# VHH binders against Putative NADH dehydrogenase/NAD(P)H nitroreductase, part 18

Target 1, 191 residues: Putative NADH dehydrogenase/NAD(P)H nitroreductase, of Methanothermobacter thermautotrophicus (o26223)
Amino acid sequence: MKLLWTSQHIKVTVHIDGKVSKMDVLEAIKTRRSIRKYQDREVPEELIDKILDAAMCGPSAVDERPWHFIVVRNREMLEKIPEVHPYGAMVKDAPVAIIVCCDSSLEKIPGFWVQDCSIASQNILLAAHSLGLGAVWTGVYPLEDRVEGIRRLFSIPEHVIPFSVIPLGYPAENPGTRDLFDPDRIHLEKW
Short names: E, the ipSAE of ESMFold2; O, the ipSAE of OpenDDE; V2, 0.75 times the mean of E and O plus 0.25 times the DockQ between their complexes.

## First folded at step 10 (VHH; framework vhh_lunsekimig_d3)

Design s4 (from r2 with W102K E110K; at its last look DockQ between E and O 0.18; V2 from the best seeds 0.00; counts 0 for: pae E 9.4 > 2, unsure alone 61.2 < 65, placed apart)
Fold by ESMFold2, look of step 10:
Structure s4 (fold): chain B 191 residues (1-191), chain A 124 residues (1-124)
Amino acid sequence: as target 1 above (191 residues)
Amino acid sequence: EVQLVESGGGVVQPGGSLRLSCAASGFTFSDYALYWYRQAAGIERELIASIYRGGSTYYVDSVKGRFTISRDNSENTMYLQMNSLRAEDTGLYYCAAYPSEKDYGLTPSKYDYWGQGTLVTVSS
């Protein structure tokens, strides 16, 4: 199916072979898995742009939008991340990583930046998945040694807080589908 | 001791078929996702196919429709059926096993296991 629009609309072309296809949002949420093994294959800049566009579409507390993103492709820098992030070993094998940061000077409600950056981070994971990429969220905040290590490595100012490091690439693994629904976690009307 | 041992490589003409095996020992095979990689001379390893503990499979485009990955948990063995072989399929084929990791990088990385490789040569 192709959609062609006039100058007042964005042209959208989808290919029949399935390389460029739409994924239902519920399907994306249910099938997204943490991917820690990546092909030796470049991720095009336009896909990173789409992922970051999606990251910035998330809601934020009082529309404070405290997020900033560092896109890391430099091999030497990617290889140094495990030195300050003991469980981020897979980052050195990724073709690219996105560091999600909070600029605390943009904070309008104290402490809600964590939720804001979590929303942006999850949107990165979902957008990457919908584009045929694999990603994993590696935690930085609130672990002070990781926060300071990443801040030092990437010259991040003191008022900016690195929140997460998200390596991504074309997947070299597929962990499979799982059913995590648990009705005991649902409470009707009260606890 | 953990081991992954590939077998079934050899010389085959274009259009021919081969079946690779990866025999595993020393770990709980059914708990692992399993992978086949290929390495041509002078090139880094590339993913070919994956099979997960639930039986789901993944193939790179260059082999989709020609290769079939499978596993037999009762024999601790993974297979790669390779049909319609081409000269570009020539290389060392490795099996690998990766355990899952907890999200957010809050737990130690688990060990990845690799085999020694089996050579596939496709030539006339």
Scores: ipSAE 0.006, ipTM 0.286, lowest interface PAE 9.4, mean pLDDT 83
Fold by OpenDDE, look of step 10:
Structure s4 (fold): chain B 191 residues (1-191), chain A 124 residues (1-124)
Amino acid sequence: as target 1 above (191 residues)
Amino acid sequence: EVQLVESGGGVVQPGGSLRLSCAASGFTFSDYALYWYRQAAGIERELIASIYRGGSTYYVDSVKGRFTISRDNSENTMYLQMNSLRAEDTGLYYCAAYPSEKDYGLTPSKYDYWGQGTLVTVSS
């Protein structure tokens, strides 16, 4: 099925005037795109705080909330991430990145931390988008070379597992929206 | 139908240069991350370079400083400029495209589009 990319130029009117346009949750979900090009503009700490707050509001297995977050603004460190993450090249161009991690000591049920950290990561993406930022999910886990690379780079202890790297910034691209609805993927009552 | 067609391969002497092209059709080229892979005889396919939608690039260490990946969205074409070629660069070179929003950094991915490859032979 040809992903009909309707190039509707959603004029993301980046209201320059700092007014965070209120976006409802369905709009945020439907219009969110991975952003891999960023403006040469710093992201205010207030926005990062809001994003991290959202990241921590997701459900987790038996409320284990195993996630930790590393906020990276240091240019040297941002530039080193692509060296250990082949799909993280855009991180060097971002003003900030969030590394989502799991503290295995917080797990109550083994293995559900992947779901928990995924939910946290997705909330980061949605929150960023709703705040007028662009972000992209770059997977770290379960690829051992990336896990170990990020671990070493950020001196992450052995019981903590880096899960994803999410660069964020003001968007310098507008990829538009996609129609991702596929009725062939919907089954009623049974397969 | 989605198509990726590699070209530009051939036989070259050590120290020589080649430019590979990957022509894409059947999808919105600008929305995809693009990759060059290669496979040498008896060796697993390896990622050697990538270029993302925003233009950021990645290179494996063995090709850094020698290879340059680029894209022309207006022409739906990706390129790989290969300089200072070595015998170890010999292999089948594949172009791949990974859809936006589905790129979680898995290599390879079942969601990638692949070309048929173009052969690069570096020999004296």
Scores: ipSAE 0.024, ipTM 0.532, lowest interface PAE 3.3, mean pLDDT 87
ESMFold2 (binder alone), look of step 10: mean pLDDT 77; pTM 0.767

Design s5 (at its last look DockQ between E and O 0.23; V2 from the best seeds 0.00; counts 0 for: pae E 4.0 > 2, unsure alone 63.3 < 65)
Fold by ESMFold2, look of step 10:
Structure s5 (fold): chain B 191 residues (1-191), chain A 123 residues (1-123)
Amino acid sequence: as target 1 above (191 residues)
Amino acid sequence: EVQLVESGGGVVQPGGSLRLSCAASGFTFSDYALYWYRQAAGIERELIASIYRGGSTYYVDSVKGRFTISRDNSENTMYLQMNSLRAEDTGLYYCAAYPSETDYGLTPSYDYWGQGTLVTVSS
């Protein structure tokens, strides 16, 4: 019978196919994996805009919002990142990378910019995942040689600190989900 | 010391089947994602299939439905069952293990690789 599906009038398919995200936030957090293999496919500017919007939604110490982002699509530059980031080899294969930076002139509480930029970096990973992209965080700060190398490569001013390099693209791998919950890490009332 | 040793390669006719093995040692096998790659003569090494710690699998389109990756954690061994083989499947097949996801790029990004086992599909 067609009575059950025609009587409801609810456009569930439209919600799924419209502008509304299909991925629950807990699902995104639990299913996000570091992706180091990417398809040879461009990432539209629209998706990068959405990812950076999400990055800037994070809280920051006293609302200092010290973050700046460099979007790198140039092949020659992407291929040079592994030369100054010894463990960032996958960046050369990514269609795009985002460099998360701290502008220290915006810092209001000394030293909290690391937490601020960490929050922005994780939001980038989650937003990319929710949009069907894969990404991986490659660390720059606090490793001085990586900080200096990235700063030199992208002409970053001395008062700006590169924090992380996040290559991203459509995944060419599917690591699947994990169950990492460990009740022994939870302490009630005291240690 | 990490060791990955492939075996089971050989010559098969088109449409035939072959089962590859990858015996692993030197790491906690059950904690790692594992991969099969192949390399045809004069062509870059390409990913074929993956099996992850949680048991999920990935296959490139050219082998999907024909190849099955599996693992036996008690034997520290990964397998690739290859059915309906084609001439295009000819090449050296490598197994690889992938580094930890959560290290913020603090460890090398290279995979551990075996020596390869040759698969030749010919009439």
Scores: ipSAE 0.057, ipTM 0.425, lowest interface PAE 4.0, mean pLDDT 84
Fold by OpenDDE, look of step 10:
Structure s5 (fold): chain B 191 residues (1-191), chain A 123 residues (1-123)
Amino acid sequence: as target 1 above (191 residues)
Amino acid sequence: EVQLVESGGGVVQPGGSLRLSCAASGFTFSDYALYWYRQAAGIERELIASIYRGGSTYYVDSVKGRFTISRDNSENTMYLQMNSLRAEDTGLYYCAAYPSETDYGLTPSYDYWGQGTLVTVSS
């Protein structure tokens, strides 16, 4: 029985009327896209709190939870981020950005903090999307120039490693959805 | 096949202006982020300007206030308006395009690059 996955074009009807329809987790995952254009609209603190709550709900190695978050709303600081992260140009156009960091002093097992912060970053993206916001992951670690740039810009201590910069805002673009399922990437029992 | 063709280069005096064009074909232009790079003699290629799908732009400090990047999706063309040109702006200017699906603020190892157009600023 070939399950004909009818590509239901889930028309993400952006209901303009502020009622963020609750997405289920699969919908959020499947319909999430990187958003690099934002409305000239502030993001309520309540939404940021929800996003950060979600960011902290992911697993971490031996529950080390090494993540810290810098919430940036200052226009001048947002505008400076592209100077140290040239491929993060959209950050300057966002009303807010979250910088995900690792406090190395909290790390219990070396090297797994990358996974921890990745999960936190992805949860930020998914939570943002589920709340009607758009976001994009701009990588900082492991690029030394970006790490040092962000560190200097935000006076981040040496034992804290900036990992990602995630601009957020109400979406001003709709790139659609992608079908990324590839059965050739699935192996049963053995390679 | 993806093609990028730069044009508009030439010889100009300091303080002059040029407008570069990058004509694109072989891909959905509107879905790509676009970049201008330049390479001066003996110097590594540098990113000088970028424009993303949504219109966000980046400029390297040395060109801020002088250069303007733009795109026309209907014409599959990117532009670089260069004003107040300086001798240090001399170089080969390259157009590049990368899919907007490229995350983390990275560029793929595969390059959609043009052949470049030469800009010479000399008295």
Scores: ipSAE 0.609, ipTM 0.832, lowest interface PAE 0.6, mean pLDDT 91
ESMFold2 (binder alone), look of step 10: mean pLDDT 77; pTM 0.770

Design s6 (at its last look DockQ between E and O 0.29; V2 from the best seeds 0.00; counts 0 for: pae E 6.5 > 2)
Fold by OpenDDE, look of step 10:
Structure s6 (fold): chain B 191 residues (1-191), chain A 122 residues (1-122)
Amino acid sequence: as target 1 above (191 residues)
Amino acid sequence: EVQLVESGGGVVQPGGSLRLSCAASGFTFSDYALYWYRQAAGIERELIASIYRGGSTYYVDSVKGRFTISRDNSENTMYLQMNSLRAEDTGLYYCAAYPSELDYGLSGYDYWGQGTLVTVSS
């Protein structure tokens, strides 16, 4: 029985006029896109605070909350990130980036920190999008070169693991909407 | 280098048909969901059709019953059969492949073609 899921196309109205349209959670999830081009416009601290608040609202294993966040606005540092993250070229063009890290000393159950930081990272993306910002998740962990590069660049202690770099800004691109619903990935009761 | 190259565009009369092709290279074609977008003059780019890895398809309402998206993994090519073309179908048609949203340096970027122009005019 092919579940005919009629995916309703949510029109992503990119409000150019900076008015933060309230998105419901499903809309935010469905319409979010990776944004790699940003306006030459600063992101207010208030928005970053909201994003970070959202980042910390996700669940974590046994409530370990191992995440730390480095907020980077310094242009020199932003420009250096691509040197250690070859696929993070867009970071240099962003007005701000958030580096999500795990403090391993806070980990209560080994290995779940990846999930915890992933949840935090995703919440950053969703929150950013809901606030009219664009963002992209640039992976750091588990690529050793990137982990070490970011660690060195930001003087991150050995017990702290950089996980992701997320540049943010007002979007200067509209990649359009997409439907990623694949019924072939859904199995009923068994594989 | 990843490339998507659209072809098959042209001028056609209303009611006519065109078949667009998107030739892909530089990535594992079979691992990607593929999309057709179009952009009419003065209008934002819009998704019109999708085909997933398993062959499932999606269409926007405006093209349902008229357009058929397909893929040939052996040829690394995606197609869009467009029948019963209308003036409102005029636009630049883009092929896209969306890799993982997570940029781990392997598949972090969306891939787009340069587009092929479809003009439906009497």
Scores: ipSAE 0.018, ipTM 0.341, lowest interface PAE 6.3, mean pLDDT 87
Fold by ESMFold2, look of step 10:
Structure s6 (fold): chain B 191 residues (1-191), chain A 122 residues (1-122)
Amino acid sequence: as target 1 above (191 residues)
Amino acid sequence: EVQLVESGGGVVQPGGSLRLSCAASGFTFSDYALYWYRQAAGIERELIASIYRGGSTYYVDSVKGRFTISRDNSENTMYLQMNSLRAEDTGLYYCAAYPSELDYGLSGYDYWGQGTLVTVSS
């Protein structure tokens, strides 16, 4: 973009031909891979803010928006997650993790919070990818031992349900691309 | 420790066939998507075929119709049947196993073999 100045120092914005998108949304969806190895590099707070903004842009059942997010950077807390979530071992190696939670007091239609928090979780993955970060969704709900373990570890109240733990950081691996399209899954008009 | 070992590579004339095997140990074989990659000299490793838990398969265009991927969970082995081989199929062939894109109880690591060499020459 070119700015013009006059003798009165008035800014005039001139539209420069064309706009450049950082990453096309279909490209982001097709190229996002789960990343479990991270560089020893901090993730700026600005990027986390952008990711959480994207998470909250998702639709929800009757606009109930039941989600809450816990941002975890504390090394000791990250290192404790495998004690209650043993298959989330890569979380201890991430510079930051986001815990997606449902506040059940915000539910307007019982039971749809799972869809709501799934949408928010996927938006976190896509936003992280578009910002040059890698992430993976590690499942908490519906595994009751993990739900209770994470709730205890992070002092999450009983009416709040931890749904997922999403570690993220600058990637230290590249799993490559995949073509997963399966036309046998598509049914026109009827089964 | 997890181990993937490829075998079945060799030298073959154009138009010939080879069958590659990938023997796996140290993980629940049936819980993984399985992949074959190829690397020609001086080129980045390329995915060429995959087979998923549900049996769906994928092939890049250059091998579609000529290569067939399969798995035998009872033998903990994946296969790549390679027919109508061409000179451009020459390279080092790797098998790989990747965890699901969501972690609900699978390993958090990807696994790779050492590779088996396929040479197609007249």
Scores: ipSAE 0.015, ipTM 0.414, lowest interface PAE 6.5, mean pLDDT 83
ESMFold2 (binder alone), look of step 10: mean pLDDT 79; pTM 0.788

## First folded at step 12 (VHH; framework vhh_lunsekimig_d3)

Design t1 (from s1 with R53D G54S S56Y; at its last look DockQ between E and O 0.39; V2 from the best seeds 0.00; counts 0 for: pae E 5.8 > 2, unsure alone 64.1 < 65, grease 25.4 > 24.2, SAP .74 > .668)
Fold by OpenDDE, look of step 12:
Structure t1 (fold): chain B 191 residues (1-191), chain A 122 residues (1-122)
Amino acid sequence: as target 1 above (191 residues)
Amino acid sequence: EVQLVESGGGVVQPGGSLRLSCAASGFTFSDYALYWYRQAAGIERELIASIYDSGYTYYVDSVKGRFTISRDNSENTMYLQMNSLRAEDTGLYYCAAYPSEWDYGLTPYDYWGQGTLVTVSS
């Protein structure tokens, strides 16, 4: 029985109206897209707090929780980020950005911090989406030029590694959703 | 197999115009962000413009107001309209494509064309 997964166009009704529609976790995951255009509208601090709370709820290796977050609202700083990160051009148009960092001094097992910070970054994206915001992950690590650029710009100490820059705002675009399910990537019991 | 083929390069006088094309195949074009790079002699390759699946665009400062990047998903083709060309615009122009959700530069594959040469000379 070929389950014809009819591509139900899950109309992500981004209710632009301030009502935080409760989005379930599966919906958030499936409908999330990178958003690079933002409305000329401020993001309330309350929403940022919720997003950061979510960012810190992910697992980490041996509970090392090595992440730090820089919340950037200053327009001058936001406008400078694209100078050191050309693929982060949209940051200059966002009302706020979160920079996810790793404090290496908190790392208990070497190398897992990338996973930890990835989980935190993804949680930021999902939380933002669930709250009616748009966001995009702009990669910093492991590209040395971006790492050093962000480090210098934000005076980040040497033992702290900038990992990602995530601009956030109310969406001014709707790229739609994609079906990324691939049953060929699923193996039962063995490869 | 992913293929990108640039065309439209040539010799033009300062102040002139060219339109570059990048024909794409081997992937779902509409799901990809597309990029124009250029490389001048003795200079490192530089990103000059990008267009995402949503239509969001980026331009390097040196080409702002002069160059326009666009895409036709029905034709699997990206364009670069270049107006008011300058001598410093001379170089090999490359097309690249990455998934729109791609953002950490850890791709095992380079999706680059062979380039098209643009020469701005009096």
Scores: ipSAE 0.247, ipTM 0.672, lowest interface PAE 2.0, mean pLDDT 88
Fold by ESMFold2, look of step 12:
Structure t1 (fold): chain B 191 residues (1-191), chain A 122 residues (1-122)
Amino acid sequence: as target 1 above (191 residues)
Amino acid sequence: EVQLVESGGGVVQPGGSLRLSCAASGFTFSDYALYWYRQAAGIERELIASIYDSGYTYYVDSVKGRFTISRDNSENTMYLQMNSLRAEDTGLYYCAAYPSEWDYGLTPYDYWGQGTLVTVSS
């Protein structure tokens, strides 16, 4: 919340305090790591807003944009997630988690919502990283017991499909980067 | 050849302690998340503790505060220190390993040990 103001009388007051991240997109992609340990530090709502804005920038099949997001900060709710998602146990230690969901009533082409929500999920990871946060994608869909468990826990209606749970926070670990480039996976012209 | 070998099981009285080991060979140990599972008679195999390459740990509620998972990457070994053992801790204990960056919360399937038996008896 910042105003640009001068000593002279002007008619217009503007709010210009919206900053762009300095991290190059290729740097973000190459240096993002799954982060499972977080500082005891709140994540400001404005950073969550930026992350969700980025999530919604992804392409989707025929522009269907089937995604919905549940932002979870309630400690008791975060602590219950491991009961239905044990490999996502770090969620209970995160200051916030984002649940990526598909509203199947928004599907225009059946079945592409998985790609759509995968794109949104990866954008969340990259945006969080660019803002100095750490995150990890924990899978929900297509594991039916996890889908139903998360749906029940968060009162998600039957036509909405929880896809992923993404805990995030300021990182309390630094695993470093990896060089995963494998030229044998590159095929020119043909397989 | 990839191998996970559990050891340290045995018979112990309630309230006692045991230290389990999982020795790994044939893969890059530091690149993997590591898991302990338990299988009691009549119960399917269940995850009880995890330790990631970052050092982050997870415990199910039934063992939290009593069990401590750790890893020593220089010895390619994971440990489970089990204190304040109870009769319900009786079972076959397995270690498992899964590459950290590909763990979407799936059941680990890459590498498993054969198990080590823990019996807590009066």
Scores: ipSAE 0.066, ipTM 0.528, lowest interface PAE 5.8, mean pLDDT 85
ESMFold2 (binder alone), look of step 12: mean pLDDT 78; pTM 0.769

Design t2 (from s1 with Y52R R53Y S56Y; at its last look DockQ between E and O 0.43; V2 from the best seeds 0.00; counts 0 for: pae E 8.0 > 2, unsure alone 61.7 < 65, grease 29.3 > 24.2, SAP .811 > .668)
Fold by OpenDDE, look of step 12:
Structure t2 (fold): chain B 191 residues (1-191), chain A 122 residues (1-122)
Amino acid sequence: as target 1 above (191 residues)
Amino acid sequence: EVQLVESGGGVVQPGGSLRLSCAASGFTFSDYALYWYRQAAGIERELIASIRYGGYTYYVDSVKGRFTISRDNSENTMYLQMNSLRAEDTGLYYCAAYPSEWDYGLTPYDYWGQGTLVTVSS
């Protein structure tokens, strides 16, 4: 069934003025973009709290909630992240970054923590976008060099695994919309 | 240094044709989805065509049947064949290259060209 995707112009509304725009969940999902350029503007703590609240609202395997979050605002630390994460260059330009981690001691079933932390990370991105912020997911796990680099930099215990680094800020770019729908990836009833 | 350079813009009469090119350098071209945008005066930039992994193409309704997007990975170049041009097709045309949103930061950045001007006038 070729879903005739009527090209509804998904307008990516980048709220550059920092006004909290209420958008529905589908709009947030469809219009979210990775933002790698940020304004020279601080992000209020209230917004970070809302983002973290959203991050913790996702499901987890058997409700294990293995996630921890490091909120980084220190300029020196932000500037050091690119040294251990080659594709994290934009982090140094962000006013804040959230590092999503897994505490392995909280796992009830092995291996599902990747899904749990992924959901948390995605919720951070969606929440940020819905609040007029821009963010990007920079992967740490499972790349060993990045994992160890972030671990050392932030003195993360061995039983805690850094998963992602997500810089956030008011967006200084508007990437526009993309078509991401691919009907060839949809299979009905069977492959 | 990463570069996207658009070319092929110009002035054409209604019903005419143009072929735009976007030459890319400084990154692994084959690993990126490619897009054409345009921006008319006083109007927000709009996506008009894309070619993603596997050759899947998208066109906005207003250009369907008239425009064709293609890519040549061996030459690091994307094309937009524009036929049956209309006055409303006038604008600055941009090419863009985007990594997958699910690459988890395995690619560093989205890339944009400077644009090429297309003017359709009688």
Scores: ipSAE 0.032, ipTM 0.368, lowest interface PAE 4.3, mean pLDDT 87
Fold by ESMFold2, look of step 12:
Structure t2 (fold): chain B 191 residues (1-191), chain A 122 residues (1-122)
Amino acid sequence: as target 1 above (191 residues)
Amino acid sequence: EVQLVESGGGVVQPGGSLRLSCAASGFTFSDYALYWYRQAAGIERELIASIRYGGYTYYVDSVKGRFTISRDNSENTMYLQMNSLRAEDTGLYYCAAYPSEWDYGLTPYDYWGQGTLVTVSS
């Protein structure tokens, strides 16, 4: 027996460039793609605030909320990220990047911060997409060289762990939509 | 040196078929999502088909049922079988390899070929 995916849609209303806009949540999840090419166009602070608000709406282990976010717009700093993150070359071309971090002093249950920061990171991607932006998750943790490189560049304290770097901007590419549903990954009642 | 090279383009009558190939050197296709794009004169390049790590495929509506994308990872080659060709299919066809969604910054960035011309003429 295969489960049928239902098409229930939950619409949200957001303000973009002074205009009301909306995207269904299932549509956002299904159509979001990693975007690595950006227009030469500033992203307003208002949109970044909305994205970070969404990031903090994620669940966390025992509500520990261990996340911190560094918003990077400085051109010199963006251009230095690829020096310690060699497959993050697109970061230098982005108008802004968000660094998702864990403050280990906020952990209530050791080791669940990875799940917590992963949830926040994915929410950033979805929120950016719903606002007409493109983004990509570039991995930092658990690669020691990237963690220490990012920590050094942004003066991040030792008890704070950089998890991901997420460049974003108005997209300058369209990789299209994919159908990734695989019913063989669904198991009823048992493995 | 990293390269993608398309081949198999040419001139064909409406209703005919062509098989495009995209050969990779300097990297391994199995780590990438693979794409075919098309560019008609005077318009932006458009995605027409893709194939992911698990073999799942995507096609835009205008080519569904007529085009088939496939990959042979042992030969580092991707194919586009194009059947029932129409005049609107005329254009430059590019292959591209993108890091997958689950490969966040662990593999090389996007690779593109130079394109192969397909002309469908009466």
Scores: ipSAE 0.013, ipTM 0.223, lowest interface PAE 8.0, mean pLDDT 83
ESMFold2 (binder alone), look of step 12: mean pLDDT 76; pTM 0.760

